# Ledger of designs, part 105: miniprotein binders against a2bj90

Target 1, 235 residues: a2bj90
Amino acid sequence: MSRSARRKTSALNTVLRVVEVFASIQGEGPFTGTYSVFVRLAGCNLRCPFCDTRYAWSLEAGKPLGVEELVEEIARYEPSLVVITGGEPLLQRHPLNSLVEGLESLGLRVQLETNGILPAPARDEQLWRVYHVVSPKDVPVRVPGAKLHPSWVDYARATGRAWFKFLVANEQHVREVAEYVAKLGIPRSRVYIMPLTPEKLDMKELLELHSRIASLAVKWRLNFSPRLHLLVQLP
Short names: E, the ipSAE of ESMFold2; O, the ipSAE of OpenDDE; V2, 0.75 times the mean of E and O plus 0.25 times the DockQ between their complexes.

## First folded at step 11 (miniprotein)

Design IX1 (at its last look DockQ between E and O 0.91; V2 from the best seeds 0.86)
Fold by OpenDDE base, look of step 11:
Structure IX1 (fold): chain B 235 residues (1-235), chain A 83 residues (1-83)
Amino acid sequence: as target 1 above (235 residues)
Amino acid sequence: NPDDEDDAQWLLKLARIYQRAAEQAARKGDYDKAIFYLDLAVEILEEALELLSNPEIRKQIEQELQTTKERIEAYKKKLEEQK
């Protein structure tokens, strides 16, 4: 490979397509309540009918940002956590590893949000070192093309740095999650159920839905993820 | 059981929440989203029927369920017309 081809591949590994960067409270999963900077990456390998971030589905919806510039932007917020989300962040795996390296060099904690379709990080990736919340889209809701990659189960067992978050509406969904995680050998302590909230719920309906799903979480001995940002009216 | 009736009443509310979400999606021409929420409403209405004992309420929910299924088929047709 010519020096020019290596420079072009190195330059491609240092640019992310970013939709938005903002500070808020992590509203979901094991880090709920954490002051976080959210980095929403562009591009998704799914077309979930219930997706609230459809504007991030195209790679073209993101602006190209250098990894170094993005690290500096994130650092200015003094976050307790950096949450990398989007459509599917792992579509940009190479520059994402560079981003993680930059953030970890500053002592920043990183959480990735992924749909779990793409392979889990390998031991030689910077992504191996961060926290992952995997949101399968094959159970209990069935999105076409969604299938949890088995390497996420192995990664969870090897590192203890992965959790699985499932959208649920009722007890049948919670049962399906319980059966699914048992079949895959995912420890219940790594499983979160989260209410499937449509757009434009009133606060009373939102609270009642949270209460019902939280009660099911206790009954089924699963962790509960709120949608805290919706409850406290943050982005 | 009083608990079953409370659970049933909640499920009926939840089904109506998803039906409203479906209607909002359909008004925007998003029939994929509309179908998704109506399918979810069907599942919830079916669960509510398992808990309901009142024959009049059951009959109403069975009719609502049937109407919901008919709407799904209508939206599937519209979705195919968009392709």
Scores: ipSAE 0.863, ipTM 0.945, lowest interface PAE 0.6, mean pLDDT 94
Fold by ESMFold2, look of step 11:
Structure IX1 (fold): chain B 235 residues (1-235), chain A 83 residues (1-83)
Amino acid sequence: as target 1 above (235 residues)
Amino acid sequence: NPDDEDDAQWLLKLARIYQRAAEQAARKGDYDKAIFYLDLAVEILEEALELLSNPEIRKQIEQELQTTKERIEAYKKKLEEQK
């Protein structure tokens, strides 16, 4: 088999472990409000106590799906955005790059959600060209073992394709975020603060928390991310 | 300041939100989540004390802090039992 044929065959046989695929609205970050298909990949390198998706922590929670099959399934939804999330999607980096290649060949826009512990994409990766929302877990929430890889700041500067999103409860947390991003040289225009919302808030509580964090975003000149899917009761 | 009084009242409400979240997590056996939310509640109650001057209200909040810290220790024991 030629090298060209071998590479073609390898791409066709690439497998991802996938927990779920579903359509909804992107509720967070710079693409809030976009009709999206979510692809939740199995496996995570953290055990955040506040995690809403503990069912995706184990790699065994995912079903093996071929990348070509997955691309076709996603395309049938006719999404405006494909959101790749998890667990931590970069644990499956090689087949993930194949998925991105397939999605981009169809003109589909892709956004990755990552905790930023693993390095940012290299220039020769398909992931280089997609959008990234990086959610560091070492500030202000202090998850053990969480450390933002420094390459994400370099990647954001080089490409303009990365934003940084932080869960906050109060002004002290916002101050910690502001100090953190200033030290790393992350411009405020790339930073989002988002309300730390526990499960089962009533709508008044949810709205009031959103309002308080949004006011802090204005005060501190940072971008605000809602959790819009919670406000409109979508998955 | 009127702003400090509004902020303090919100912080008290927020602490209660996280305390309730901790109880819900503990009922499901998620003691790591419960401890996380109680630690937040402690920090938020301490912040509220910085904004309040009324001694009777401050005494009530200091009692709530002590009770919350005792709950944290109880949940830490439960978490170790799950190991």
Scores: ipSAE 0.820, ipTM 0.921, lowest interface PAE 0.8, mean pLDDT 91
ESMFold2 (binder alone), look of step 11: mean pLDDT 84; pTM 0.808

Design IX10 (at its last look DockQ between E and O 0.91; V2 from the best seeds 0.84)
Fold by OpenDDE base, look of step 11:
Structure IX10 (fold): chain B 235 residues (1-235), chain A 83 residues (1-83)
Amino acid sequence: as target 1 above (235 residues)
Amino acid sequence: NPEDEEDAQWLLKLARIYQRAAEQAARKGDYDKAIFYLDLAVELLEEALDLLSNPEIRKQIEQELQTTKERIEAYKKKLEEQK
């Protein structure tokens, strides 16, 4: 490969398609309550009917942003956590590894949000070092084309840096999650159930739904993820 | 059982929340989302029927369930027409 081809491949690995960057509180999963900068990447390999971020499904919905510029932008917020989300962040795997390298060089903690369809990080990737919250879309709700890649279970066992977050509406959904994680050999301590909230719930309905799902989490010995941002009216 | 009745009332309430979400989606032409939430409402209505003993209430929920299933089929047709 010519020096020019290597420079073009290196330049392609330094640009992300970014929908938005904003500061808020992490409302979900193991880092709930953490002051975070959210980086929403463009493009998704799913079309979940319940997706609240459909505007991020197309790669073209994102603006091209250099990794270095994005690291500088994130650093200005002095975040306790950087949350990489989007459609599916792992569609931009190469520049995402470069982003993680830049953020970690500043001592910033990074969490990835993924649907778990694409392979987990390999040991030689910068993504191996970060935290991952995997949100399978095959259980209990079934999105066409969703299947958890087996390597996420292996990654979770090897690193202890992965959690699995499932949307649930009732006890039957919680049962299906419990059976699914047992079959895959995912430790219950790594499993979160989260209320499946439709858009525009009133606060009373939202709180009641949280209460019911939290009670099911206790009954089934699973972790509970709130939608804290919805409860406290943050983005 | 009083506990079963309370649980049934919750399930009915949640079903109606998802039905409202489905109606909002359908009004926007988002029939995928509408079908998804109506499928959830069906599951919850069926679960509530297993807990309900009052014949009049059961009859009402059976009617609501049937109407919900008919709406799903109507939205599936509309979704096919959009393709």
Scores: ipSAE 0.860, ipTM 0.945, lowest interface PAE 0.5, mean pLDDT 94
Fold by ESMFold2, look of step 11:
Structure IX10 (fold): chain B 235 residues (1-235), chain A 83 residues (1-83)
Amino acid sequence: as target 1 above (235 residues)
Amino acid sequence: NPEDEEDAQWLLKLARIYQRAAEQAARKGDYDKAIFYLDLAVELLEEALDLLSNPEIRKQIEQELQTTKERIEAYKKKLEEQK
């Protein structure tokens, strides 16, 4: 590529469509409790009925933001973890790899949240080296069009940097998750079950649901994920 | 069996939580969300029914189950009208 073409290609590859950037606590999964900056990318390849971030579904909901500027904004928070979420962040895969490169150059730890429909990172991607929490939406919640790409299991085995998180309401759902992960060869140590919490629960109901799902996690020897940010009333 | 009765009572309580969530979603016009929560409530009511043998209690749960299924059908019609 000529020098001029390289410059234009670089500019095209350094822009992300971003819905919001904010600091909070990672409330779910293996990094629960970590002071984090959340980067919500626009666009999603699912329309989950329970989604509480419907405002991120359309790619047009995001504003274009240069990767260099975004890295600088994130760094000012001095986060212990950068959580890239969305929508579905892998819809913006190429500029996302540029963001990860910038964040890693500053020594910042990165976690991606994905529904797992698009393939896991290739070995030559910057995304290969980050942590991933994969939330399949075909079991037990049965979202149409959701199907976990098989490369995520291979990626988890090869790297040790992926975990699988499932929304559950009762023991029947936990049984379905257990069967699903056994069929796919996902070890229990990589599996989290998390309470399916509708909006506007009072604190007593929220705690009861957490307690019941945590008890099921112990019974089925799976990891438990809270929704800690709801319990402590943070975004 | 007191453990079965305790489990059934929790399942019924959780079904009510999801029924309330469905009503809240329907009031906002989110009929896909409402149907999702009512489908969960149906599953919970059916599970509770499997744990109980008292005919009077079973009859009450079966009535609640039928009412919930009727609400699902009503919301499906509303969703179709939005198309």
Scores: ipSAE 0.771, ipTM 0.900, lowest interface PAE 1.0, mean pLDDT 91
ESMFold2 (binder alone), look of step 11: mean pLDDT 87; pTM 0.850

Design IX11 (at its last look DockQ between E and O 0.89; V2 from the best seeds 0.84)
Fold by OpenDDE base, look of step 11:
Structure IX11 (fold): chain B 235 residues (1-235), chain A 83 residues (1-83)
Amino acid sequence: as target 1 above (235 residues)
Amino acid sequence: NPDDEDDAQWLLKLARIYQRAAEMAARQGDYDKAIFYLDLAVELLEEALELLSNPEIRKQIEQELQTTKERIEAYKKKLEEQK
């Protein structure tokens, strides 16, 4: 391979398609309440009917940004956590590993949000070191093609750095989640249920839905994820 | 049980929230989203029927359930017409 081909392949591994970068509070999962910089990557392998970030589905919706430039931008916010989200961040796996390396070199903690369809990180990837919140889309909601990759269960057991977050509307959904995680051998301590919120809920409806799902979480001995950002009106 | 009736009333309220979301999606031509929220509404109405004992209320919810199912089928046809 020519020096030019290696430089082009190295340059491709250093550019991410980024939709947006912003600071807020992590509203969901095990890091709820953490001051975070969110990096929303472009492109998704799903078309969830309930997706609130449909604008990120196309790779073309993102701007090309260099990893080094993105690390510098993130660092200026002095975040307690960097949250990498998007459509599906693992579609940009190679430059994403470079991003993680850069962020960890600065001592920044990183969380990835993923739908769990693509394989979990391997031990030789920089992504192995970070936290992962996996959001399966096959249970209780059934998005076509959303099957959880088995390697995420193995990764969770090996590292203790993965959690599983499920959207739920009722007790039947919570039951299906409980059965699913039991079958896969996912510890309940790593499972979060989160309200399936439609668009344009009023605050009263939103609070009542949170209360009902939180009560189900206690009943079923699962962790509860709020949508804290919606409750406190942050991005 | 008073708790069952409160739970049923909540499920009915949530079903109506999803029905509103479905109507909004359908007005935008997003029939995939509309169908998704109506399917959720169906599940919630069915769960509410398991908790409801009042025959008049049950009959109303059964009718709402049937109407919701018919609306799903109508939106499936519209979705096929968009392909």
Scores: ipSAE 0.860, ipTM 0.944, lowest interface PAE 0.5, mean pLDDT 94
Fold by ESMFold2, look of step 11:
Structure IX11 (fold): chain B 235 residues (1-235), chain A 83 residues (1-83)
Amino acid sequence: as target 1 above (235 residues)
Amino acid sequence: NPDDEDDAQWLLKLARIYQRAAEMAARQGDYDKAIFYLDLAVELLEEALELLSNPEIRKQIEQELQTTKERIEAYKKKLEEQK
């Protein structure tokens, strides 16, 4: 295909429905503390009762943005990390691969956040090369319709670029996570447990919950993820 | 057992945090979120009962558990009415 023909084809797939773009700190998972630009894509294939971003559930909540324009906007922030989140970003898989290509051409590091229902990237996708934090919603929180696609475990083994993060409230949840990841063959070094925090906790409550879940992470030899942005009151 | 007493006090505190979160969600009409948090509170209250032997304290927690289960059923009816 000529460059002109590739650009025409790319233009047909270069629009993403975007809810918001903003700078903050990655507060969760292996890249906690990193200065990041967040790109929240519209649409979700789940209706988690605990979701704090319900405004991103509908595809119509997003505004169309051209991929080239979005890449330039992101670059102006000079981020150390670009976090693609949502809703469920993989619902917009095709133009998302175009965005990743543009960001990688500028040397920007990219992380995707996904509920893992849709399959992991194939080797010929741009998404193959980025980092992924997969948050299954079938265990322990048992969201209806949530089922981790088995390809994510294969992808993690093949690439070393995926980690698995679970919301937990108590030790029973941690036990369920431990059993789940053992059954799937996910090593503990790739597993994070994170406090299931409702909205509007005061700082004392928030810190106590973090402390208790962190102690469980040590007890069960799992990694701990804070919700650092809540502790430091950033978006 | 002092370790069991500390663990039980935390479980009770967390259950009450989730009960509060459920009430706030219900006031916004979000009954699926409210039910989710009350189900967590039930789990935590039941776990606390496993750690406690004092009959007076256990009776109080069993009453709280019953009240929480009644709230769950009330919110399930509200959720169905929203359909």
Scores: ipSAE 0.786, ipTM 0.910, lowest interface PAE 1.0, mean pLDDT 92
ESMFold2 (binder alone), look of step 11: mean pLDDT 87; pTM 0.852

Design IX2 (at its last look DockQ between E and O 0.88; V2 from the best seeds 0.83)
Fold by OpenDDE base, look of step 11:
Structure IX2 (fold): chain B 235 residues (1-235), chain A 83 residues (1-83)
Amino acid sequence: as target 1 above (235 residues)
Amino acid sequence: NPDDEDDAQWMLKLARIYQRAAEQAARKGDYDKAIFYLDLAVELLEEALELLSNPEIRKQIEQELQTTKERIEAYKKKLEEQK
C-alpha cells in the first residue's frame, strides 16, 4: 500500500459522522442518573418502526467531525460519562475506536449504546475497554434483520461490561425476554426491561406505564430501566 | 380476581394509548409505525379478554379487537401501495 493510501485510510479512521452532541442525564440502563454527554452518530443498519431518532438513520444526516475536535468538545462539558449512541454506532467502528482512545486518555468513562447486530468488540479494539448497553431488536419486538450477534454474550461473560436492555409493553414480553436470556445464558443481573413508550404520552400515562413495567421487573427478577429523561423532561 | 380486573383495565388503557400512537403515525403516512403499535394493541386486547369476565365488556373488547385487526390489514395494503 502506498504512503498516500495509508494516509487516506488513516484520515478515514479519524472522522465520525455525528448528528448531535449534547449534555443531559443518562435516563436509561445501568448508568441512569449519570450526568452525561451524548454523542449521536449517524447511520443505522435497522429501520425500527418505533425509533425516536429516525433522523439519524442516514449517514448523510451526520456532519463529518474529526476525532480530536470531538474529544475536545466532549471534554468541555466535564461529563461523568460519555454516551455514544445514534442509529448504530458500530457502523463507524474504526473512527469510534479512535474516539474511545481519545476519551479514555482523558480519564473519561464511556458507554456505547448498540443494537447488538454487529460483532462485539475484540480484545485488540479500544471498544473492548468501555461499557456496552446492548438493545436487541429481535425480542420481544421483532424488527426485520435484527439478530443479536452471539459474540455479545461472550463479551458480557468475559468482561462484565455489557448489559442487555429490552423494550416491553406487557407481561408476555417480559416472559419472552426471560426465556430468551435463559436460552442464551445471559445472567438476569445483566438484563434490563424498559417500558415501550409511544410518542406524546402524558405524564400520568407515562408514570403508570413505568409503574406497571417496574412491578413486572420485580416479579420476574429483572432489572428495570426507566426512561428517566422523559420523566424529568430532559433531552 | 380484583387484581385480574385491574390488570385487564390497565391493558385496555395501554391498548388505547398504542391505538392513538398508530393513528398519529398513519396520519403522517408512517404505516410501518402504525401497524407496529396496532399489533401491540391487539396483543393487549387479547390478554385483557383472558382476564375479563363481564359479558358486555368482553363483547365491546372483541369488537374493538376486530376493528383493530381490520385497521392493520388496511394499513398493510397502504404500505404496499407506497412501495
Scores: ipSAE 0.843, ipTM 0.937, lowest interface PAE 0.6, mean pLDDT 94
Fold by ESMFold2, look of step 11:
Structure IX2 (fold): chain B 235 residues (1-235), chain A 83 residues (1-83)
Amino acid sequence: as target 1 above (235 residues)
Amino acid sequence: NPDDEDDAQWMLKLARIYQRAAEQAARKGDYDKAIFYLDLAVELLEEALELLSNPEIRKQIEQELQTTKERIEAYKKKLEEQK
């Protein structure tokens, strides 16, 4: 096919269901503080009771956008990082790989957020080369059906491009995380614990919870993730 | 042990934060979220009981634990009514 026809055919063949695109600061994990564009994809394979983005659970919550159109929208923000989140983005794996290809062709750095139930990227996927923050939901929060796929540990070891982030409320949860990651062979340097924060805490309560979980991170020699966007009141 | 008392006091404070979060979720009809936060509160109250010896304080926590478990069952019933 000619280059013009091939480009049009590719855009027509690849569509993502997108809930929202917005600029903000990455508030969690290893890239905390980075000026980012967030792309929230529709659909999730979990119904976590603590989820703060329930509006993204259904695939019907997203509007269909062509990948080429989406790349152009993202690029206009001039982001330092593109964060692909959701729901569970890997439910739209095929067009997601096309999006990643487009973003990388523009030199944009990409981070994926996933609950880790679906397998890690294969070596021939565009997703193989991006960064991943994997948030297992089977420990300590015990969401039904939330078993981490073992390929994520192999992927992290092979590539160095995955980190594991856990919601915790107390030291018993941190102990459970420590046992879990040790059993799976996940090194502590790749593990983040993050405060399990209910909605509408006042700033004093929010800071106290952050302080307590951060102290536990030091005690257990794990990385601490804030929820920085809550502290600075950004989306 | 002063560290145990400080830990227990924080566990009680956090349990009450989660109890409040559960009430807020229930007012919005999010009974699954409410149950989740009350389960966390139960865990915290039980852990606090393991660290405290004062019988009057323990009795109050055991009463709080029982009422929290009753609220969980009430919310489970309401969740079932939602299908």
Scores: ipSAE 0.798, ipTM 0.909, lowest interface PAE 0.9, mean pLDDT 92
ESMFold2 (binder alone), look of step 11: mean pLDDT 87; pTM 0.851

Design IX3 (at its last fold request DockQ between E and O 0.88; V2 from the best seeds 0.85)
Fold by OpenDDE base, look of step 11:
Structure IX3 (fold): chain B 235 residues (1-235), chain A 83 residues (1-83)
Amino acid sequence: as target 1 above (235 residues)
Amino acid sequence: NPDDEDEAQWLLKLARIYQRAAEQAARRGDYDKAIFYLDLAVELLEEALELLSNPEIRKQIEQELQTTKERIEAYKKKLEEQK
């Protein structure tokens, strides 16, 4: 390969399609309450009917940003965590590994949010070192084309840096999650259930739904993820 | 059972929350989202019917369930018309 081809492949690995960058509190999963910078990447391999970020489904909805510039932008917020989210961040795996390398070099902790369809990080990827919250879309809600890649279970066992977050509405959904994780051999300590909240819920209804799902989490011996940002009215 | 009645009332309330979300989605032309929330409402209404003993309430929920299913089919047709 010519020096020119290596430079072009290197340049392609340094640009991300980014929808938005913002600071808030992580409202969900194992890092709930953490002051975080959110990086929403463009493009998704799913079309979840309940998606609240449909504007991120197209790669063209994102602006091209250099990894170095993005690292500098994130660092200015002095975050306790960097949350990489979007549509599906792993669609941009190569520049995402470069981003993670840059952030980790500054001592910043990184969490990836993924739907788990694409393979888990390999040992030679920078993504191997970060935290992952996998949100399967095949249980209890069934999105067409969603299937958890088996390598995420292996990654979770090997590293202890993966958690699985499921949207639930009732006890039947919690049962289906419990059966699913048992079948896959996912430890219950790595499983979060989260209320399936529609947009623009009344605060009283939102709190009641949280209470009901949290009680089910205790009953079923699963972790509970709030939608803390909705409860405290943050982005 | 008082506990079953409380649970049934909660499920009915939650079903109605998802029905409202579906109606809001349908008004925006998001029929995929509308169908999704109505499917959830159907599940919750069916579960509530298992817990409800009052014949008048049951009849009302059965009617609500039927209307919800009909609305799903109408929205499926609308979703196909958008393709």
Scores: ipSAE 0.867, ipTM 0.948, lowest interface PAE 0.5, mean pLDDT 94
Fold by ESMFold2-Fast, scan of step 13:
Structure IX3 (fold): chain B 235 residues (1-235), chain A 83 residues (1-83)
Amino acid sequence: as target 1 above (235 residues)
Amino acid sequence: NPDDEDEAQWLLKLARIYQRAAEQAARRGDYDKAIFYLDLAVELLEEALELLSNPEIRKQIEQELQTTKERIEAYKKKLEEQK
């Protein structure tokens, strides 16, 4: 008989609400260019005006998937990187730690994309051991309710496994980012600025905006994140 | 002087890109997104005005700035009607 109390408890505590799973190239941040599987979790604690994934805002947008089933689905892609994104994936923190444990057991590299409002991982979480790209929404884009939890700065210093990625439109935004990260004590080596691309840019506009923001990154001695998937027309 | 002119021309181009994005968002009823992009356009137009000394060009940008601010107010009214 396979049905035990432990098995029932595990099943109840290891379900994630998943919007989509797909293979692509990581287009952003420190792992730009990596063959990746993207796992978009449902639910978000922000309503960013510029959000391109509004279909993931509701927790009900996700289908319930067991952690074991999801690990098997991800593994079939044979990815170099698993990107867990959302919404805000830390809203499903408990089963997310179980997912990370399963992925680590297969030797898969995991990256979490988070808005950084919820606390950084504690040392006893599986999430402590994986990479995090934190996208603060308080500066410069000023989304209401978006305050970076201070534990992310401590986590970045302690582990070297967090980077901070900021959407910017112009030099004034870059100046605000520079002031913000200096005040928080975030090393410039962990800071990425990324162009704030609205929907339906033509390729010439995309390239020009990328070029301008990249030039500002050089000027301000910050790292540059492209949106490579947009440039090569991948999801 | 020449660098300021080049920078101003880019700021104007970017402002118009965001204005176009705002119009597209508004056509879908996404007034919050439209307002966000128009607010960026206002900032960019104001920055361009600080770099430009030509009176005729400044007058054209000031008119565009005023029109953009009026669009923001209209979209705020539309957003309020959706509540």
Scores: ipSAE 0.731, ipTM 0.892, lowest interface PAE 1.2, mean pLDDT 90
Fold by ESMFold2, fold request of step 12:
Structure IX3 (fold): chain B 235 residues (1-235), chain A 83 residues (1-83)
Amino acid sequence: as target 1 above (235 residues)
Amino acid sequence: NPDDEDEAQWLLKLARIYQRAAEQAARRGDYDKAIFYLDLAVELLEEALELLSNPEIRKQIEQELQTTKERIEAYKKKLEEQK
């Protein structure tokens, strides 16, 4: 094979550990409401007590899939957005960059969900050109081991392709988020607060919590993120 | 202050939502999640106490707070037993 063909084949033959692939809507953050295919990668560098996807914590929970095969599977859904999530997807950074290359070659838009502990993309990475929703886990609730890598703020300023999303329960949490983002120089237009929803809320409770947190978002001049998939009962 | 009373009632309701979530997590053996939700409930109960002045209501909330803290300690023991 030619050098060009070898390079393309090598990029598409890398393996990812994948927990699940499914179609739904993006229910959170700046792309809320978008028809999406979700790719949940195995492995996480945190053990958040509030995590609702604990089944993705272990790398062994994922099955090995070739990047080329995965790109083809994703493309069949004809998504408006490909959401790469997990665990923590950046634990599989090298094959993830290969997946992004394959998806972008088909004109598919990609969004990454990350806890922000590992550094933001370098300019020479395929991940540099995709969208990122960063969910720091050291504020307002401090998860042991969580710390936002400072490169995410630089990346957001340089590219405009990163947003920061925080789970909150009350106004004290919102105040802590506001102080945190101000200290880091993150503009409020890039910040989302989202209701900290436990499992098995009835719809009335879910709506009341959404309403209260949305009111706080307005009061503090922050963006509000729903958990829309819960409100409309989608995965 | 009627705004304080409305806020306090919401805080109490939310605390009880998190207490229920903790019970559900504990039934599944997820004691770390249960403790997390009870810690949130404690914060919310304490915040509600700062907004309320009626001694009878405050005493009820203080009893609920103590019970919640006892549940946290019980779940911490259960979490250690899982190790």
Scores: ipSAE 0.838, ipTM 0.932, lowest interface PAE 0.8, mean pLDDT 92
ESMFold2, look of step 11: ipSAE 0.831; ipTM 0.929
ESMFold2 (binder alone), look of step 11: mean pLDDT 87; pTM 0.857
ESMFold2, fold request of step 12: ipSAE 0.820, 0.830; ipTM 0.927, 0.928
ESMFold2 (binder alone), fold request of step 12: mean pLDDT 88, 88, 88; pTM 0.867, 0.869, 0.867
OpenDDE base, fold request of step 12: ipSAE 0.855, 0.852, 0.854; ipTM 0.943, 0.942, 0.943

